# Designs tried in a protein design chat: VHH binders against Riboflavin biosynthesis protein PYRD, chloroplastic (PYRD). Part 30

Target 1, 366 residues: Riboflavin biosynthesis protein PYRD, chloroplastic (PYRD), of Zea mays (Maize) (b6trh4)
Amino acid sequence: PRLAAGALSGRCQAQAAGDLDDAHYMRRCVELARKAAGHTSPNPMVGCVIVRDGRVVGEGFHPKAGQPHAEVFALRDAGNLAENATAYVSLEPCNHYGRTPPCTEALINAKVKEVVVGMTDPNPIVASKGIEKLQGAGISVRVGVEEALCRKLNEAYIHRMLTGKAFATLRATLSMNGIITNQIGKGADQSGGYYSQLMKEYDGVIISSDLAKMSALPLSREAGTNQPLCIIIAQGESSRLHIPSLSQEHASRAIVLADSPVTVEPAGVEVAVFRQIDLESILQLLAQRGLCSVLVDFREAGESFASLLNDFQEDKLVQKVVVEVLPFWLASDGLSNLAFGGSQSFPLKNLELRDVNGSVLLEGYV
Key: E = the ipSAE of ESMFold2; O = the ipSAE of ESMFold2 at other seeds; V2 = 0.75 times the mean of E and O plus 0.25 times the DockQ between their complexes.

## First folded at step 12 (VHH; framework vhh_5j56_2)

Design t6 (from r1 with I112F; at its last look DockQ between E and O 0.67; V2 from the best seeds 0.00; counts 0 for: pae O 6.8 > 2)
Fold by ESMFold2, look of step 13:
Structure t6 (fold): chain B 366 residues (1-366), chain A 127 residues (1-127)
Amino acid sequence: as target 1 above (366 residues)
Amino acid sequence: QVQLVESGGGLVQPGGSLRLSCVASGSEGFTFSSYAIGWFRQAPGKEREGLSSISSSGDSSTYYSDSVKGRFTISRDNAKNTVYLQMNSLKPEDTAVYYCAAGIYYEDMYSFPFDYWGQGTQVTVSS
C-alpha cells in the first residue's frame, strides 16, 4: 500500500529532524565550550547556542573564571532574535546573583521559548534550581540531551564538586614488551600531540623531583596555553633541588611538595613541607587552590614516587588512565612489573584507543 | 582551615532511623552561619552522590535528591555549629560512608564549591 507521504513523511521527518537537531546543537555547545579548555577552572566549561526557526542566531561560551557565562555571550550574539527561540546549554543555567544577574534571569528577560539542557548541575546546592526557575517563568525545559557528552566535558569539575578533590589521570608510556619508559612517543609533546594537549587541558601535572632535575618541565606547545602548575614531589635525603629548565621569572609555574625542608633553585618556587606526603592530601590541597584536574605523569619515578599510587584504585584517587604504547621492544634485566596498583584486578571502563604517530594511545576509566 | 567532624553513624535494621551530625570548627574569625552545608554518600563501588544541602543562615533553603526526599531531613543549629541529617525509613541501599561538606559563596565561581569535607561516618543497613 502507498504511504500518505505528505502527512506521515512530514511528521516523521519533523520529529526525526528535531531529535537529530537537538543532539546536533548540543554537540555544538560542547564544541564551543572546548575552546576554553584549560582556562575556566575552577569553573566548568559551558557552551550555549540559540536557535530560531531551525537556524543558529547566537552562540557563546564561558572563556574563563571571572568572565560572563556562556548564556550571556549567546544572548548578546542573538540580540532581539532570542525572543521565542530555543536556547541550548551544556550545563544547567546558574540561578545565583553575583556582580551580574543570574543566567536564568537573562534567559527569562530575553523571552526565550524553550531551554534545552545537557546536564543538571552536580552541586546539590544549585541542582535543579535553574531549571525550576525557568519553568516557573513559563519556559519549556528539556533535560538530558547528549548528557554523557556534557558530563565527559566537565568530568573534572563534577569530580571536584562531589568529592572536594582534583580529578586525577595517570599517564604512563610502555614499550611493546611492557617496560615503563621515560621518553614519550615521537611528536607527542609537540603542537597537536596528545601530551601537549594534556598539558593544555589539565590544571596541574604531578611529577617526580628526578624528572624536574633531569628534564624540561612538562609544557604545552599549543598556542595561547595557560600552562599547568607543575607539582614536584620531593622525598628523600636531598636538601636542595635544582630545576634547570625553570627560570626565576616563571617560578610560580611550579610548587614543590617535600617531606623535609628543601632549598629550591630558582628562588621564588613555593615549597610546602609535610610529615607524610600522600596522593589524597595532594589532590585535596590542589582542589582548594582552584585546580579541578591533575595529571600524574609517571616518568623518572623511583619507589618513593610510585608509592603515591599504591592504593589509587581502592581509595578512588585516580579516575582515568592514559597509557601510550610505543612500537619498541626494550632490553631489560628480568621481568618488569608496575610498582603501583590496587590489591585487586579490575577492568578499565570505557576503553578508547587511537593511533598516534605510529604508537597506540589507550584511555580508560578506573 | 575549616574542620568538619561527622558522627551518629552505625548499624541499623531496615526501616530504622539514624541521625547524623556534622560539627564545624575553624580558625579565629570562623563564622559557621556563612557556610552552606551538604551531605553526600558513597557506597562501595558507586560514585559519590549528593543527598541534601542547607544554605547559609541568610537564606535557609534546602535541597534533597530524589533518592532521599521524604525520608531524610536536613537542619542546622548555628549556636552549636552543627548540621544534622535525620534519616528515616532506612533501606539496605542507604549503606554507605556519609560525608558532610561546607562551602562559601564566591562571586567568581560558576557554582558553589564544597571545599571542606569531613572524614566520613559509616552507615550500615542490614537485615
Scores: ipSAE 0.150, ipTM 0.632, lowest interface PAE 5.8, mean pLDDT 83
Fold by ESMFold2 at other seeds, look of step 12:
Structure t6 (fold): chain B 366 residues (1-366), chain A 127 residues (1-127)
Amino acid sequence: as target 1 above (366 residues)
Amino acid sequence: QVQLVESGGGLVQPGGSLRLSCVASGSEGFTFSSYAIGWFRQAPGKEREGLSSISSSGDSSTYYSDSVKGRFTISRDNAKNTVYLQMNSLKPEDTAVYYCAAGIYYEDMYSFPFDYWGQGTQVTVSS
């Protein structure tokens, strides 16, 4: 029988005899879900683990929009062993028809005895309907196991569902002595580097037109990556904008948001013209186009690009900040400031830091 | 393009009632009955929360969050392109800006994104 005895593939930690608790299996669901990072938007990342007699008998995750949900893969993996098993899932099972019957019906038809849910769906249209359906069919349901971890896994999805806007992260680089710089850290944009990983994990990257004219467009070097949509902010441009690193073949990788008509080279790059470019309208537009997350990459920023960030805290336009501190001391012979977020002072929440190839990466929430 | 306009907010004492309305309009071909409508609120310094929703006319399902279940009632009048939220037994903690939002099912999503939002209406419950 497949994976019935002692298999180490993906379940090594879960094969310890009979003393494992709900938190352990739910953390495995989150690990499985993360395998689809960068591939599921606008869908959440979801994992499912099916446990019988203290043993994992099936696992699955949602690989991308248009593919089966995590529960379907886990039930297929478990086969008949799903009967009388406990199903762990990081997000409330769906109760609506799509390409296949709802996941609630799949769980009911497999005759699982119990479902353990990491978090309910934040969308009020569907919230609790999956849980209620399972309970109505006589299945025991427990909710909230590792809820904080499950929520963090899908913070962009939650934000989009509750606000209708894309989740936004501001990224900037500082020297050791606090001077904003346009460089990124050594190796950060190579495979495994934090910048390359951000490009895999975010659906879009907002950059200045100056960066687009002067540098290669941001991309991930992680294997198997869907590249982010590059959103180029063109304010005060002449009637033409040239993007040297973009071929006509790849014109769909970029969109230009401009305050006046502009002809873009290469041909085929979408241009959207606004009377007034503001971050709120951008985030709403991007969500309507299916993006859940965007990175605002603060490099080669002029006055116009920086102004997008004037009131970001007050209007909740940016949720997260990522600051890289480089191991350089830059000479300064004059006071020069470029304000992020206007004249407001506020503490960041849940600050975390790590060493990234000799630099320090700081992350925190607005 | 869908436009949503909320009304009916205001100042009320604890234990009082308010009825919010959300009127929808759209470009040519807009069919209100194909949209699900949700009510959300956001208090100063807090995350936006979902309160209630009513499905498109096809299944007539409603949802209420635990914080408002039993006190709030959602209803819709498709002839007037309007959704209502009747709020009874109001408490000071219900003070917030209230938003309506419209969403449509996307077959390949886990959930129904609310892509169209109103500007909000202020509800203040004071002692």
Scores: ipSAE 0.167, ipTM 0.630, lowest interface PAE 5.0, mean pLDDT 83
ESMFold2, look of step 12: ipSAE 0.144; ipTM 0.631
ESMFold2 (binder alone), look of step 12: mean pLDDT 80; pTM 0.821
ESMFold2 (binder alone), look of step 13: mean pLDDT 80; pTM 0.818
ESMFold2 at other seeds, look of step 13: ipSAE 0.016; ipTM 0.403

## First folded at step 13 (VHH; framework vhh_5j56_2)

Design u1 (from t6 with M109Q; at its last look DockQ between E and O 0.64; V2 from the best seeds 0.00; counts 0 for: pae E 7.2 > 2)
Fold by ESMFold2 at other seeds, look of step 13:
Structure u1 (fold): chain B 366 residues (1-366), chain A 127 residues (1-127)
Amino acid sequence: as target 1 above (366 residues)
Amino acid sequence: QVQLVESGGGLVQPGGSLRLSCVASGSEGFTFSSYAIGWFRQAPGKEREGLSSISSSGDSSTYYSDSVKGRFTISRDNAKNTVYLQMNSLKPEDTAVYYCAAGIYYEDQYSFPFDYWGQGTQVTVSS
């Protein structure tokens, strides 16, 4: 005989558990993809997990541009166990031919039963073609599992594809009383610290010429890091710029953007001269050179460097802010020292915070 | 160096049609047929979205987003260095600034960035 009340409860519980399983596997795809952070530009970061009978039977990620896609590695890892399995992938499988078969063909040939996709490809050339190919071959396709997480993973790639400009994050450090400071928090630049992680994850870092003259250039202390390109803004430099922390053998780690011809020491550092230096032109130039993401590191900023950030929200030039608040109180010239940039007020979106070795790190979207 | 200029925007009533044009020009050695062209739009307060693209080899490699499929048609005229977006059955939600963008298609490349962008043309669908 029937137990109507219990049946409804059991069905709801089973569906909630199923949703959590999909989310779990897609989050694993994102974890795998992040192993290649700083290595895939201009390509996106992609992860793939093959699941059969509730068991992960294969995993893979895209390690760098020019290497096989995540699905290829995951299918090789799964072998014959991919048949009738579910493939989770953080980005729509490619369906274009090159020197190797497309990922849609690989998934079809492996006879997977179902493909679960985190997000469609934002590139209009390739968008939706992968999903349509899989469906045409009789494979069940679900889209949008953990979509927000998958989009966040590749937010810089998406931004570049949609705007032709690098994704920009503004980083600043404040005292507890709201004064911009030139130091970063204790341990932040050491292995595992947030600043070291940012240097691994961003393709470039924009700094003032004053910072470059006075301090070591930003770098990551994470293992296996491709160091970011250091973009040094040299407005008002008259003739010569000396970067004492940069050796000639590492000259390719930096580029100087100047408003007049400048001789840079060491030799071999690229110099690009603009009549007018503005953030939009910088972001376009960097994207054309293959950078998807840049960090604007607001330290040792003079008036000219700070002016790059004028109206950054209205002009949609900065997408994200990262603010570190240090646990000390700085001397102040008065109440007017608490603000910089912008002609309009706006709220930040999706605010997140964490404790970083006795400081607070705040992250939000413009 | 590639320059793109959009035209054909304006005010139209719901259910109406517009044809946008994107005219390309470039430096010495510029060959329009080597470029793929995409159309994008950005509505107030929304993220920019890709609408349609056409490959360097013609219309056999076209893309349409679900929001415009069946209503919009992309085409190109290489003799005029021009790509068109025919927009039919327009709705108020199609109100946006429309951009064209150009990139060189590499058949075996994982990503295909659009490196050159126009300034945009306003389309407003309102009665």
Scores: ipSAE 0.067, ipTM 0.605, lowest interface PAE 6.5, mean pLDDT 83
Fold by ESMFold2, look of step 13:
Structure u1 (fold): chain B 366 residues (1-366), chain A 127 residues (1-127)
Amino acid sequence: as target 1 above (366 residues)
Amino acid sequence: QVQLVESGGGLVQPGGSLRLSCVASGSEGFTFSSYAIGWFRQAPGKEREGLSSISSSGDSSTYYSDSVKGRFTISRDNAKNTVYLQMNSLKPEDTAVYYCAAGIYYEDQYSFPFDYWGQGTQVTVSS
């Protein structure tokens, strides 16, 4: 009867709990890593959890560039309980010397029994070197637990590693009948809204000079945010550009990319002049400045700004799209007012949909 | 500013060999030995693939992807600001545009991004 059910279930659950425990602890690593979203570029987000006898004895994450790696914080938290423990880490431990010894040495010195790795580092210089070092010291290593989740966590870092360009997401708002509109959904830019969250998660936002002249610059309303760099595209401007929402004290929050010399108000805003502005060059420049991710915010824009997105799929310039669909139908002149970037046809991958305050938010990969 | 120029590509028969070169130059104050160099390739319709890398001159550290290990060898000559990729036992599936890329370790970085890329050189393996 049911008197013995708990004991028999316990043995079966012990076997299943072992596999579930790995996934559970790795998901905790990802959760910890996300606490640093928007703060680690050009470094990846990394979390580490140290487990002994089925209990978490130490946790850590990499909070920002210039601070210790996740494993160091987790080992400090565990103290001597790290000995003979299992360390879960979302990204392969580093094996290179900086101002401190590498994380592989820290794990070896703490005498951990086993290391479980979510994903190997995609950078060819460091790939597998951390794992090999640990194995050479007699530590058991397992790789690939929740790998897809760990890769998604750092998709911008991976993209920059493999291409030398910032990861780009296109954001636009459409009516139900496919007409681009400048307004966003109600509450989207408030704390907790999807737009505010995007501003927290991206290193930069590319906007038109029209938006910069007429509206407040995009900002996150989430607490504790490093605000994104505003990249303002100024094509065909006069010799002067005024950004009324930007104070001189915050001039470093914006950079103007122009096709001719321009004096920007307020003083102190960086200006870069190009013979011809194109998205590929912008993405390379931003990566060289340490940005891993940028959002192309298609609002209050003309044909010049839209031309940046010509052939974006064929040229692999945009990796992700975020489209908000508002619940209304706009008048059109026949079939005019079509969406931009339309010289190609392709399916989006991994499409996700959610309701956001009466509008529909669609996300997918190019 | 760092400029990378690949050369040595071309048409080769299966089983043949090629040696690719990547010559680096830079603005005033450029020091080639401070850079790690990686080789990548991209075939039409495929994602870019990392093949091999070699660390800066003070550390003899190399990496090879499983797809090329044992067939390709990376080396560098700091006096000539050049990194080489010796490609042996070439197969039709090695047909691609090959790129070199440069990265520098900054203190406090978690990893080494490749932020400077060459224009690429075509390698075609066909009878």
Scores: ipSAE 0.016, ipTM 0.506, lowest interface PAE 7.2, mean pLDDT 83
ESMFold2 (binder alone), look of step 13: mean pLDDT 80; pTM 0.813

Design u2 (from t6 with S65L; at its last look DockQ between E and O 0.26; V2 from the best seeds 0.00; counts 0 for: pae O 6.8 > 2, unsure alone 64.1 < 65)
Fold by ESMFold2 at other seeds, look of step 13:
Structure u2 (fold): chain B 366 residues (1-366), chain A 127 residues (1-127)
Amino acid sequence: as target 1 above (366 residues)
Amino acid sequence: QVQLVESGGGLVQPGGSLRLSCVASGSEGFTFSSYAIGWFRQAPGKEREGLSSISSSGDSSTYYLDSVKGRFTISRDNAKNTVYLQMNSLKPEDTAVYYCAAGIYYEDMYSFPFDYWGQGTQVTVSS
């Protein structure tokens, strides 16, 4: 549409400013959504900003599965100011019933004039149904503003929707000369350290039974964190497994996946026995339990644990790798002590590095 | 607990047709009509992609990936606990393992994933 009181120059100027404003407001949606990082699985992280006459009049984000959606909080915050406003939302509004109206109906009833959507929902059942409902009610809808940012925000959710498997990141630590080591960098597991942050970001962490026997189970030291589920792989384990850092009160924080019956101490830790333990089946099981993301923490890995990662790139089982390089040159028995072996060769995509307290952290996509 | 079994895969010439079936079963209290069903495929070295879905009972929506629109048709028979994928005008790029998947709406959920997956059935389109 044209401005009522504007010349052609005024119209062009207003249109250019509007484009910058759209990106700004959508980035705010993403910022709001991130406040719920580590809390929304199996739901995505979603933010909503309601704008009227160039001003934010309401904001909201989805804090946790089973709680109101971002649009509901934003509409409550805006009150009557939502009428004739533009609603920015990082993910397509839902169009299904619960205890409250679907977000499409909430937006319609609030009489918003326009909805700007970061990305459509990748779930085939809901894809475009929200957009179509809004358009059918006469609301203008624009899609794709800051879409790459909105997709990255929910990459684990998207992966789970498309594959039925948890998004997996492989983490390993190497010496400067490429030898796998079981220690992590100084301070990495303290508050603010990269390892502590990974434990906040991931719904679960897969570890070897040897690590579970020898060390405290992985946890985040970030404030306000839900701790990841510890998935302990017990292949070829004796009939008994003791997890010294786990109290019986916290037995629900761990699950043991074994290839034969095993008695776990403390009592109350869930044990699942498989005919064959493979990473694909693990990732499917974890998704069914509501986990969107898992970290494979490659420490104290024996041959059986390492075998889970055979052909992980070809089978598309791991999406991301995180490698910490310690500033040490370790003695080697020979070439066999270099990093992973195997038949896989491939470049990593979008490789990034950063200095983490004297070590180097490398991150890339498979 | 939901079990899904695909069938109907095989070798077919380009331009041919194939019909996949997905039969669902479950433990005590299983109600097939409460589940939405999707078809997905995965070619060697590629990620799974969603092809088509059909809603639970009371929501007649179907969805199709653009590259299969007009060639593939999803349907369901709740009396047989079965979802079908009719695949016409097949092309070599349709070669993949085809999976069915099921998901249920939970009250007050923002959205839900497809949590139950079949073992897959191979479709090969080759001259």
Scores: ipSAE 0.014, ipTM 0.401, lowest interface PAE 6.8, mean pLDDT 82
Fold by ESMFold2, look of step 13:
Structure u2 (fold): chain B 366 residues (1-366), chain A 127 residues (1-127)
Amino acid sequence: as target 1 above (366 residues)
Amino acid sequence: QVQLVESGGGLVQPGGSLRLSCVASGSEGFTFSSYAIGWFRQAPGKEREGLSSISSSGDSSTYYLDSVKGRFTISRDNAKNTVYLQMNSLKPEDTAVYYCAAGIYYEDMYSFPFDYWGQGTQVTVSS
């Protein structure tokens, strides 16, 4: 299906329609990929759409690590209709041989006419190698369609791949007069609320030991969720730490990072002891455990927890900030408590806002 | 917690050969066979580039940068916790610091993450 004709030349109309179709199908790949949000780490979210004669004949996405890639599902869905079709894929098809043939070989064997790629592989060793393999087999390849959208989809995966550290987002709640509060917005942690949705999307959440002792551990209330790993920072803790909302059956959902030996209730919660706890080491450790993304949930923070975030803009420690602003003016004994940590001012980039449950949610990049 | 130590670098004539070794060690429960290993290099004033990698599932899952394919061979000896890079037909443009890197390999990996790095070994191909 082509777009309606206008006053422009037929060549211009045909080109514009083709470009629009490419963007449309690639955006569909991203939509498909997001169905697996929270399930694919350490793998990226990937979608694939196979189009023949202007019609989608197959679709697929990568549902979780350990299962086939998006291209395999899309090719199965298309069957023999994949021959002479165009395959749209949000990430460059893999070209390495493992227990299964690479996706480049699957596309070649299906005899697709053309492959349209959203973004190249972020790993510089293999970047363009899948594309080159396809071209060598006579398949036409176009690259960079909706590239920014495809990179945004997997920003955490890309960050981990390039730096060896988990992607970190700092979340805080402020009153209108700039006071950090421990309460989140009404309904935010319920099904459909932004906090519940964040817990579905992040592989881990970093919290203070005070929050863990006083409140239920962060979790998503979205259906079908893999719950994030809860990383509890226990600095200056006495020899005991009780986590009342965590059952022994679910002890594996939490890890305690402590600066001294501590006995944790319930039994079975992993404890790692450091002489000094710093954010960079935490992010590296979490990446080594397969986490691509972590949320630092700034609630019930004492001085030691807050000190983890001193100059968080430096050395690519934190990439993103999410601030919830509540429609309250809180009592204060003087000038407001505006900020934690930092010796220098810096701008945030690409600021966006949303109305959420009667509050404002602000997001921006460091 | 993985430590990598490279060795075997040095000065060599154009057309010559070198074999680099990367010896891995780790904390309790370390299993070398669970890691994919890659070789990288960085020439003065250049960005680091990946040369070759070998998967944890065996020698059949190898990758080579096009400019070294046919000249370089990666192999592993799991009994010695060692990965080798045999470099033949060396050229002056191969002069660089060579690094070994490791990452946990998992089935259906989209790309090779490398979370652990060695200190590097110098390779110089004279004149």
Scores: ipSAE 0.014, ipTM 0.442, lowest interface PAE 6.8, mean pLDDT 83
ESMFold2 (binder alone), look of step 13: mean pLDDT 79; pTM 0.801

